# VHH binders against O-glycoside alpha-1,2-mannosyltransferase homolog 6 (omh6), part 7

Target 1, 298 residues: O-glycoside alpha-1,2-mannosyltransferase homolog 6 (omh6), of Schizosaccharomyces pombe (q9p4x2)
Amino acid sequence: MYFLILFSSNAELGEVLRTMRSVEDRFNKRFHYPWTFYGMDEFTEYFMSTTSTIASGHCEYGTKGITYTNHLQFILTISYLVHWDLSQVKPLVENNRLYQQRADALAQENLSYVYSPLFHSFQDWVVRSLLYHPQLEYDYVWRIEPGLKLVCEEKKDIFSTFKDSDIVFTNHVCERKHSGIYAMEEAIEEYKILNTQGDFSNIWVYSNNYTYCKYWPFNEILSLKQIRHNQTYTNLINYLLGSGGTYYHRWTESDILSAAFGVLRARANHMESVGFFLNDDVHYCPETIPYTGRCACL

## First folded at step 1 (VHH)

Design d01 (framework vhh_6qgx_2)
Fold by ESMFold2-Fast, scan of step 1:
Structure d01 (fold): chain B 298 residues (1-298), chain A 125 residues (1-125)
Amino acid sequence: as target 1 above (298 residues)
Amino acid sequence: QVQLVESGGGLVQAGGSLRLSCAASGRTFSDYAMAWFRRAPGKEREFVAAISWSGGSTFYTDSVKGRFTISRDHAKNTVSLQMNSLRPEDTAVYYCAADEWGSTYDYTEADYDYWGQGTRVTVSA
């Protein structure tokens, strides 16, 4: 059971500290779960000292596939699949005609980040890290995005609410289907030819011809145990990653995991009691909490 | 002193119906979420249904959706579970529970502060 902030940087320290303070004050000061921070560059002493001061649990820091605990311990991953190395991505994007053609088409559909190999490699790396990173002592991870602020007091241990069959606790987001999403639907239909376990007729939280809904990745709890120990999830997710869809179809981690969870009928739960704001742009305030005043919704 | 007391359990044939009732005494639970849990022989306690403090929101585990209905009466300080189309796998001891902080469905026993002693439901094939 640990909190995970991915793609943090020394420049984002202020947002990280505000997010941590919110999570600690509303929840974690009672439970002392650890924090893990990942970034492309090594964290400064100032970043590590200030985050460690706010955290009620221990802090762990990592870059480019190396995990270290405030310089107390280094864990080098041997798996090439979890190393975040842009040189491995270069052959997939530079002078690749398909990558460029897909970028141009998706840009016309108003999709963001279509020309960012860094963003695509990050999406691929996140999914692989959730499956294969050697933090095997933890059954659950709570992913939190810098800029998130929890607004409801939570005195209960949310991790204790998980049943053995639960895979994910999160909110959902709905978007217009771009051509890359139709490509994922086709990839899954192709996967079905050799693999019949699952529900291939409706792979999203909700969808119709033009809209699809997926799990929101910026405030979610995932059962690492259930995902990693179920070879059916691992096989489907590896099939999707192996297609190059994060590069050619701009699939995000949310797209990949939501589709896999939908096909395999994963038990998903709404974080109905967990209210939040993200950078003052996106918010959720619980409506079913029995008395007003538990949340600081504005 | 706080007590939750269940009633209405018994023996019924598959396809039959039962109505369970939970009466609270010693204090009122008007601001509390109320729930039903069950424990089948050889299994752990599992969530069945929950109702919000206002009665405006209800939640059910997938296996009972469309068959069970939870309701509450604030004036009588009671919660009821109407169980229709009963199946042998519904055989269990059913517990009433109250949550001071108003959690919803699919939470664990740790979410609920007050518990009844249980009422037995047996569904024969």
Scores: ipSAE 0.000, ipTM 0.086, lowest interface PAE 24.0, mean pLDDT 72

Design d02 (framework vhh_7ocj_1)
Fold by ESMFold2-Fast, scan of step 1:
Structure d02 (fold): chain B 298 residues (1-298), chain A 123 residues (1-123)
Amino acid sequence: as target 1 above (298 residues)
Amino acid sequence: QVQLVESGGGLVQAGGSLRLSCAASGSIFSDNAMGWYRQAPGKQRELVAAITSGGSTRYGDFVKGRFTISRGNAKNTVYLQMNSLSVEDTAVYYCAADLWEGSSEYYPEYDYWGQGTQVTVSS
């Protein structure tokens, strides 16, 4: 079975409902794939009732059972959930001098999230825990960010274009390399020297000395079957994240997954026909698909 | 898959003005970072001007106050207005672009380059 997954919270219900309505109208009302909602807190009865009303398939709700009492406790709880050694996390987060110096340097490179230990913990947790969660027993997941709107009608079953050999089916984004990205490239080269698994030549969708292109995480399809049962993937991710790279080098989920898929020589099938908007900040209109009355790309 | 087409170069007298244009086509979004470089005979390429996706501009010290970079209505076109030209401005001018929209950096290196357009300033 395939499913659509949405990271969400009770506070963002309105945005979740708008995203669901666009996905249902443009695609899922024809196929009735289930929705899985994942959050840090338990979902209210109102959240579950309202989302179930909009969905054409059944809905499942997952949570880590985390309750927020203060900022530091929340960060430590999330760090625990990634099965991170707390003694290793503490020096990376509580060493104010090193962590702050790195944040200051990366802020000068236009990284907006450099001061957010919570954001870094969440990136680590997605890659090392969420994708392996026992409640997610499906072959493929379409990961959708709240705020995303599909703007073109999709009559074809997109999951039918996915093959067992595909690990990712998504769009990409290009950015300038910050110092943390060079650190990831070095770590992967070291992994290649120490191990016979993986093939390192070019890990990114595209790169040169200053620019790298990676898979965009806010509208993507992932093969959970290939990820969860791939020991090479698991070993590589544990190697990369075991040193605290998400905290020290500010690696995002997109950075980590894109690099890992490159090492694994994964086949990517890009969603070129899927038009979308994200909070009016990011727009993609299909270039090779003739305009129809069912595309709102103006 | 991306092509940059420059126009507006030519011969001009010292003290004159020229307006270069660069149109990007292919798989490129309207709000990408773009810039102009130049290369004089026997010299290395140098940054003339750059504009980010957010509209921030950067200029080489040798042209600051004389040249202005701007975007067209479609934003996949960038212009370089060159005023008070001197013989030292004689060079081949190249348009350059990043692969994707939303880039906020202003590093001097770009991934796509035009073929160049000759600017010759006579004394």
Scores: ipSAE 0.000, ipTM 0.097, lowest interface PAE 21.5, mean pLDDT 69

Design d03 (framework vhh_7ubx_2)
Fold by ESMFold2-Fast, scan of step 1:
Structure d03 (fold): chain B 298 residues (1-298), chain A 124 residues (1-124)
Amino acid sequence: as target 1 above (298 residues)
Amino acid sequence: QVQLVESGGGLVQPGGSLRLSCAASGFTFSDYWMTWVRQAPGKGPEWIATITSGGSTMRDDSTKGRFTISRDNAKNTLYLQMTSLKPEDTALYYCAKGDEYLYSDWSTEGYDYRGPGTQVTVSS
């Protein structure tokens, strides 16, 4: 089973509807794959009725049951979803000298969100929900960010086309290596030494001494089977999450998953035929397609 | 025009020290991250250290404690202080404008965002 996943909130409804209309018109009206919406707040009846009207398939709605305005409740929600001991999260963030020291160091390296427990918890939750959330019984998920617009008609079933992939990506985010990334490289090198049963590859696509490139998370297909039911992926990802690196090193979900996919030589394929824009800022227009019919590329 | 000129290299005995300098011109030096890179004969380029516009440093662990990167924005100059030098430190040392270097093919001839390099030879 396949489904489309869209992270959103009631405040983002307008962007959600525009994104859905684009995806439905260009692709999903042919295949009727379900939409799953995750948010931090309970979705309104208006949100649910309007999104269900646009969708050609079934719509599912999930929430964390927490508002953005309460950091303590957000921490409690994490412990609920993954049975984390609240005491383990609290000393990682609250009145923690190491956390403050590392946040200060990362801020000096011009990283954003280094003082944000909400950001760190959000990144951790995304990875844990992909690994352990009981509602996600499907083999694949297509992750789409509100504001995304498909610009080319796609007549083939993308899920069927890439069924043997671990990840189907549309873009990379390339950044300078910061101290947190060096910490991840150290953690992975220690993991390799402890688990010498096989060869390990580069951490990220096009990684070198100064930069790393990770998969752009706002338009991609992930194999949930490889993440959830492959013990090698589960062991590495749990090792990384267990380090507290999301808090102490400002690791994002794409840092963690891209590192795991790189180390374990994931089968990665480019979504070449899928043209898109995100908020009219980021775009990809297919260069080499034999015949796609209609594209609205600029 | 961006120009980077390294100096301070030379022949030194094991255990010795050298201070490398990189004079920068043609851009607002204080706004950019700066990097030191070395290349030994027959090997690829090896990153040594980067210093941010704010003065924070990132260093390779194999040289950490022996090498210190610093900058003087008033003089538009980048420095690398090298102590306890080993034969393995023998290489051509380059300074590079951070953004452009990191996004560019290091092997491309005529890359203007790095200097011509200064030779460091550690031998008895």
Scores: ipSAE 0.000, ipTM 0.111, lowest interface PAE 19.4, mean pLDDT 71

Design d04 (framework vhh_enristomig)
Fold by ESMFold2-Fast, scan of step 1:
Structure d04 (fold): chain B 298 residues (1-298), chain A 122 residues (1-122)
Amino acid sequence: as target 1 above (298 residues)
Amino acid sequence: EVQLLESGGGEVQPGGSLRLSCAASGFTFSDYYISWYRQAPGKQREWVSTITSGDSTNYAESVKGRFTISRDNAKNTLYLQMSSLRAEDTAVYYCATEDYSYGLWDEYFDYWGQGTLVTVKP
């Protein structure tokens, strides 16, 4: 089963609607794949009614254990692994000397979002949701960030190009390494020493001395079947999350998931045919665009 | 949407004092961590100070003991009281808040204000 997925909030509704319009117009109106919206907080009736009006397929809405349907029905689902409690965040942030010390150091390195408990909690929540949310029957999801716009018409079924041996279709982003990334490299090496299970030979395939290249999470297709069914991968991710590195080292979801993909022994492919813009910061244009094709890639 | 407006900059002699203000609108101010950053000509933006939603404060080593950050949640306003100013404090000062929906891959700090210029002249 194939789904389009957005991690989003009620506050982002405007960006969500603009993103949905471009994806529907350029791709999904031909295929009618369902949309799934996941939020850290419950979605409003207004959010659900406006998004379902734009979607050509069915819409589902989820939070930390509640799943909604297009008919405004919901099923209360208990999920202890996806639960997030404000009381868990406060000890890691407020009056915590280690957190303040590490945040200060990362701020001196010009790293954004080092003092944001909401940012840290969101990163942790996205990772846990991808691994443990109770809708376990999704084989593949296309993750799309609010603010993303597809700029070229995509006539082929992107999901049909995904093979059983593939783990991810996405683009790369390369950043300067900061002290938090060095801490993650150290944590992974410690985990490998303590554990003899699994194959870690491909981990950190994109790291180098001055840049860190990771899978870009804001326009990617993931095999949930691959990531959820591999115990070595799941155990490594749990080890990294359990370290508090999203708080103490400002690890993002992409840092955590990308670093561990090597354990899966599956192929990572570039999403080279999909043209997109994300706000004013990022754009990608396919190198071969038909002269008669509908594409606004300027 | 989110709007931040800095004020209070100007020229001072070394050892002088200034108070900067940042008026915020378009978000629930009391729920956010808010920071001061500065940028001197030809240099990268530098973090100066942060105040949490719980009123805990942190400072860059270069300004500790000289600068004081504070907030007034009823007025949606952030302050930076600067004392014992040095020539090295000359910069455009920006206030910034961090939104989880933005800039997830950036190595550089983002800001939403126009900034306020502080010049320390001997």
Scores: ipSAE 0.013, ipTM 0.470, lowest interface PAE 7.7, mean pLDDT 74

Design e01 (framework vhh_6qgx_2)
Fold by ESMFold2-Fast, scan of step 1:
Structure e01 (fold): chain B 298 residues (1-298), chain A 125 residues (1-125)
Amino acid sequence: as target 1 above (298 residues)
Amino acid sequence: QVQLVESGGGLVQAGGSLRLSCAASGRTFSSYAMAWFRRAPGKEREFVAAISWSGGSTFYTDSVKGRFTISRDHAKNTVSLQMNSLRPEDTAVYYCAAGLDYSYPTLSSDEYDYWGQGTRVTVSA
């Protein structure tokens, strides 16, 4: 099973609708895949009715581990809600000098959200809870960010094209390393010393002493089946996150997944035919595909 | 770190074809935009062609558009430049370059971090 996933809020409804219109027009109107919207707060009836009007497939809405349609709610297992519940993170942040010292240091490195336990718990929840939820029988998720616009017509089923891949991405992003990334590299080297059965030499798409590149999370496909049933992957991410790295080093889901896939040498593929814009900050326009004349890039 | 090695240069007559290859070692370059630049005898280094990290976007200087084709092979970690309908003015040392480009290859040599040693192409009249 396949579904489209979008993390959002009621305040982003306008961007969500524009994103949905482009995805539906360029791709999903042919396949009718379901949409799942996840937010920190409950979605309003206006949000739900408006998004459901645009979607060619069914819509589902989730908040704090509770998944619901316009009429029904489904409660996820308690074990998979723990990392989303802020009460579980109090010992990691409340009156914790390490947390404050790390947040202050990362703020000096111009990193955003360093004082946000909610942001940190969200990163942890996506990696450890959402992707492993036992009641979801999805094989793949296509992660789409509000503000994304698909600019090329896609007639083939992208999910069927990449069913043997662990991760499919449209882009990568390169950033200056901050102290948290050096900490992750150190944690991975420790993990290799304690746990290697072979050569796990690659961590990032690219890395040097000052910069690193990771898979761009705002337009990507993940194989949930391969993630859920890979014990080596599960052991690695639990090792990384068990140390509190999302809290003490501001690791994001993209940092964690990119490092894990690199260390495990998981398969990665590129969505080369999928042209897109994101809030005018990131653009990709295919020039070598047969249908380039159907792209609205210029 | 990435190291780039060019091959395929040589002597060819006007109207002929030649295929240049660039092999990367050290790390995969699948995240990099890749480009070919050339320097003709007594001239400045100029942009020839570039390809995005995914291979979906290609860019050419006007003088080679329609004659040259840039392509990449992620499995072999290589970038190739197929040069058709060669002209004497294409005579130059051709350099392979890799840059950390988040989305787009660039035409400026200043934005490429890694360079090969070059391979010589001579087109006779």
Scores: ipSAE 0.000, ipTM 0.096, lowest interface PAE 21.8, mean pLDDT 73

Design e02 (framework vhh_7xy4_2)
Fold by ESMFold2-Fast, scan of step 1:
Structure e02 (fold): chain B 298 residues (1-298), chain A 125 residues (1-125)
Amino acid sequence: as target 1 above (298 residues)
Amino acid sequence: QLQLVESGGGLVQPGGSLRLSCAASGFTFSSYWMAWVRQPHGKGLEYIATISGSGGSTYYSDSVKGRFTISRDNAKNTLYLQMNSLKPEDTAMYYCAKDWSPYDSLGYTEPFDYKGQGTQVTVSS
């Protein structure tokens, strides 16, 4: 089971529609994969009706605690019966002073969103949703960010290029290390000491004292079946989430998943054939790839 | 142009109450999470409460939970903070702010870039 997923809100509807038109025109109108939309607030009827009109496949809609659908509701009743509570703000409640102190320090490092409990909760929610949300019991998901536009004709089914042993199919991004990243490196080192005497080599795609490279989450295929049904992955990711590091160290979903995949030597591939723009700020144009179609890179 | 205008602050005795208001304009108010944050003299920003665009979800700092209530009136584009059982440690400049969106720029250096001018709350005998 293969799904296109998009984390969104009612406020981003315009950008969602533009992204969907691009993905449908370049790829999905040929393959008819279903779309799944996840938001922290409930989607409006207008959001659901407009997105379902553009989609060539079925559409599903979910929130942090409840799932619903633009199809007959009783057909997906099970998605309403399964409730999980990701609204816990336990790190802030347990040690608000430490959170504030670390947020102040990270702000001095020019790191964004350090005071936003909503940002920290969103990072935690995305990771937990990928691991445990019942509506996401798919074999593979292609995560697409609002603002993403495909620039090449994708003639081949991208999911068919994903091998059974692959965990992630994405692009890489490199960022300057902040103090929270050093904290993650320490947490991972401690986890490995407690659980194995194995190789403690670099956990990131690439890193040095100042820079780390990780998997870019905004145009990314994940093997949910491999991640969800492997206790080794779920144990490590739960260890990281349970630390409150999304709050105390401003860890993003990409930081957590990239570190876990690196430590466990997950098989990862670059999406070399998929050309894109994201909000006109980030772009990738394939060079000489056999399966790329006509491209509009400029 | 986004504009946030806070009001309702003042001097109050311990145990008293105040209701802060924030008039928002220049954006679709009901589409954004909103927050109240405060800054005590000589300290950093402290988040107090956050409310979803619909008002269906609220989150509070432990220091104010049970004493403060955040609410909004989307028809009036107004955010409120009801403050009860005020303590001297609640003395701070209070700001209304647009909270982070999952789709805001990761290049923001200030998490609450769209905070208003603030309203001073002083709790003393």
Scores: ipSAE 0.093, ipTM 0.543, lowest interface PAE 5.6, mean pLDDT 75

Design e03 (framework vhh_7ocj_1)
Fold by ESMFold2-Fast, scan of step 1:
Structure e03 (fold): chain B 298 residues (1-298), chain A 122 residues (1-122)
Amino acid sequence: as target 1 above (298 residues)
Amino acid sequence: QVQLVESGGGLVQAGGSLRLSCAASGSIFSINAMGWYRQAPGKQRELVAAITSGGSTRYGDFVKGRFTISRGNAKNTVYLQMNSLSVEDTAVYYCAAQLGYEWPYSDTPDYWGQGTQVTVSS
């Protein structure tokens, strides 16, 4: 089973509709795969009715279920998401003094979002949703960011083509290492030592002392079978999430998943034929094939 | 990370018009909303106008009907068209970007531009 997923909000409805029209026109009108929308808050009737009108497949809508009013309440709330058990609050008292100290240090490194609990919670929530959300009982998910437009016609069933992959990616992104990335590298090295397993690889698709490269998360296919039902993957990802590193080290969805895929030697394949724009600013055009005329990159 | 570059400020006579522009670069796909704040000497910073990626807009009550915020079709730019300017509009205008999914855009933004001076003479 395969589906398309957007993590989104009511405020992004316009971008969501434009993205859906593009994906439906270029790919999904042929295959009728379901759309799943996940938000940190409940979707409005208007959001649900307008998106379902565009979709050629079934639409599903999900949320984290509850809201919070302060940082401590937020920490208690995210403890529910570990196993998606909203009926039993497991208190998780975070060291708020340590959080502030780490945020101040990362701010001095010119790292963005270091004081944003909303940013940290969104990163954590996306990863936990991929691992544990009860509605995500599928083999593969195509994660698509609001604002994305596909510019090439795709007649091939991409899910069928790459069904044995752990990840199908469209791009890599390279960034300067901040202190939080060194912390992740140290945490993974400690994890390797404690677990005595010989299957661990290099963490990043490329790195040196100052730079690391990771999978770009805004247009990719992920194997939910591997990240949900393979204990090797779930144990490592839970170790990283359980550290509080999205808060203490400003780790992102891309950092956590790319590190896990690298360390565990994931089967990674490039989605070569997929051209796209993101918000008209970021684009990728596949190599021009003179005899097909399949892409509209001009 | 996101950088904001502003342009278009200057001196204008009362009743005149100015158009401010702001271009965002970096991790622009994480931006939910962009907007303009202003700060006059001795006053607190206040929201002038904001626009979401989906095109929803919000305006401060002191500029309704006179200012229009719009998004560029390329390069993640936002514009503030200021019409019927008065001396009271004199301030430093800051472009700002907000991450996440909250609205209204009245809370502290995640990124600030350099600021551009707007001076309205009698």
Scores: ipSAE 0.000, ipTM 0.150, lowest interface PAE 17.2, mean pLDDT 74

Design e04 (framework vhh_rezetamig_d1)
Fold by ESMFold2-Fast, scan of step 1:
Structure e04 (fold): chain B 298 residues (1-298), chain A 125 residues (1-125)
Amino acid sequence: as target 1 above (298 residues)
Amino acid sequence: QLQLQESGPGLVKPSETLSLTCTVSGGSISSSSYYWGWIRQPPGKGLEWIGHIYYSGSTYYNPSLENRVTISVDTSKNQFSLKLSSVTAADTAVYYCARDQWELPYDSSGAFDIRGQGTLVTVSS
C-alpha cells in the first residue's frame, strides 16, 4: 500500500491546491492513492474540504502540538494517527544548561528554529514514530512539498516501478557546514567504531568522505516497510537520536535519514522519469524519453 | 512595513513579575502563517527563546521557563504580552518581541524574521 504525504499549513493552502492539481492530473487520478497532511497547527475546515475535493483518494489530516502540563505530549488533531508521549524528552530541554548553550551557539551560526522544542520534536517524531507506525499499513510514502509541480504525464504506477528501493530521490543538497553537522559526522564515526559490523564507507550520496550532502526531502519516496522491518536501520537511527542530537545539534529528519541511508549503503534510485518544478527555481526535465510523454518543460 | 515595538518598565524588583507588551503595526497579528514570541539576551550570553503564541491563543514555552512564563495575545489591539513571575538578577536581559515564521519543512534563514529593537530590563532592588 502506498500514500502521498505533505507537510503544510493553512497559510499554504493556495500552493497546496496547485501542487495537488498537478500531482492528480499527472499521476494520482489514475491510482487514487491517499493523501496525508501534517501541520504544526490545526487545519481549518476550509483547508480540509478544499483539499478533499481535489484529491482522487482518501485524505487524512494531522497536527503535532506540544502541551506543557507537567509532561510533553504530542496532540493529534484529526484521525487515529499515533499518539506520542514526549515525557522522556522533557529532561533534554527543561532546565537543561547544555541545550541552552548549544541553541545559543547554533543561533550565532544563523540556523533557523534552534530554540524551538516544537521543531526539534517534530523532526524526532517523524523519524522515530511516524515512519514506524503500524496503523499506517503502508509500504511506501511519497513526500511532496507545497509548490512542487509535476511536468510530465506518468501513466505507470511509480510506486510499483520503485518497489525494490529503500529511497527514490530527485535531488541532493549540500548544506553549509556548522557545529551541528560536525556533531553528526562525529556521531557516525563513533557509531562505526562501536559497531564493527557492516560496511560504513561513503557516508554521503556522492562522496568518498563525509561531505555534508543529503537527499532532498521535497520530492522523494521512502520504503516504510524496509525502514520498519530492518533492525540495522532501527539501531542506527536510535543511536543517532538517542543522544538527543535533534535537540542539541538541530538535526533534521533529512539529515538523519540521509546519514543512515549513506552509512548503510541503502538501495537508492533516481526518479528519472518524473519531471518537476519547485517554486520556479528547481527543475528537472527527463532527457531519456523526450518524445514519449506529455511534458510541459520550460 | 511590519514593525514590532516593545514597551514596559525597564526596572523590576527581585521576586516581582516582569511585564512587557509588544505592539504590531503595518500588519495583522491575526495570521495563520506566524507565531509571535519573545526572546532575550542576558549580558555576556547568547539569545534565549522564551516562548511563542499563535493568534488563536495557543502557547508554547521554553520548558526551563514554563512555570514562570505567560504569553497572551489581544487581536483587537494588535498586541501580545509577556509576564515572567518571580524574577531574579538572572532575568536581567535585553528583551525582544519577534515574529516567528513557522512553516514545515525548515529553512536556513534564521530563527526570527522580524524583531523589535529590544528593551533592557534590569532586575535590581
Scores: ipSAE 0.000, ipTM 0.137, lowest interface PAE 15.4, mean pLDDT 70

Design f01 (framework vhh_6qgx_2)
Fold by ESMFold2-Fast, scan of step 1:
Structure f01 (fold): chain B 298 residues (1-298), chain A 123 residues (1-123)
Amino acid sequence: as target 1 above (298 residues)
Amino acid sequence: QVQLVESGGGLVQAGGSLRLSCAASGRTFSSYAMAWFRRAPGKEREFVAAISWSGGSTFYTDSVKGRFTISRDHAKNTVSLQMNSLRPEDTAVYYCAAEYGLSYRVPTSYDYWGQGTRVTVSA
């Protein structure tokens, strides 16, 4: 079973509607795949009614919490989603001396969102939701970011190009290595010592001393079936999440998943046929434009 | 070891055309993106154009978009840059580079570099 997913909020409704209009017009009006909207907070009736009006398939709406505890243990050992409340998480993170010291250091590296408990919690929540959300029963998910705009008409079923052996179908992105990325590389070396499994000589799609490349999460297809039912992926991702690195090292969902997929040599495919813009900052134009029909790529 | 060798540079009048070629030896680059960078006198190395590992995606800096065309031939292990409507400001040493990934505008991400070929556009 295939579906489209947006991790979103009521505040993002305008971007969500724009994204849905482009995806429906360029692709989904032909295939009627269902949409799933996952939020850290409950969706309003207005959000649900307006999104369901645009969708050509069924819409599902879900929320799931990150376990809150009376200790900072939630940063180190969250293993399952139960409940989440930013008002409870925010003071715990912001009053942590180590968190503030790490955030200050990363700010000196000009890294964005280093002081944002919401950003850090969102990254952790998305990864845990993909692994463990009990209402997420589909085999494959197309993860689409609010603000993404498909610009070329895709007449082919994009899911039909995804082989059963593939775990991820996406584009790659490369960024400057910040100190948090070196910390992830150290965490992986520690994992390797503790678990004596595999050859971990290169954990990224590509890297050197200054740059690392990872799977781009904002327009990607993931095999939930292969990830969830493979204990090796589940154990490594839980190890990384359990380190608190989303909070202490500003790791993103793509950092965590890409590192795990790289360490375990996941099968990946390149999503070259889908043209898109994300918030006017990132764009990709496929050379096979005539193959996709009408195109507003440039 | 891997080597990239550029050719096709020279002197050309404004409005003219040149075709640069880059031949890779020592291995194939079927999993690598290929790119052209340039360095004008007194300036840093800047991105010009890139082509994905499959050849299915091309990227250009705004100043050359519509004038330059990048292409590749996997069988010959070559990448080419067709430069049309050349301007004096296109005068530079042009470098061929190979990268694993999509960081096409970041020079430091490229694994392999050629020695460069000089292009001079006269007014």
Scores: ipSAE 0.000, ipTM 0.122, lowest interface PAE 18.1, mean pLDDT 74

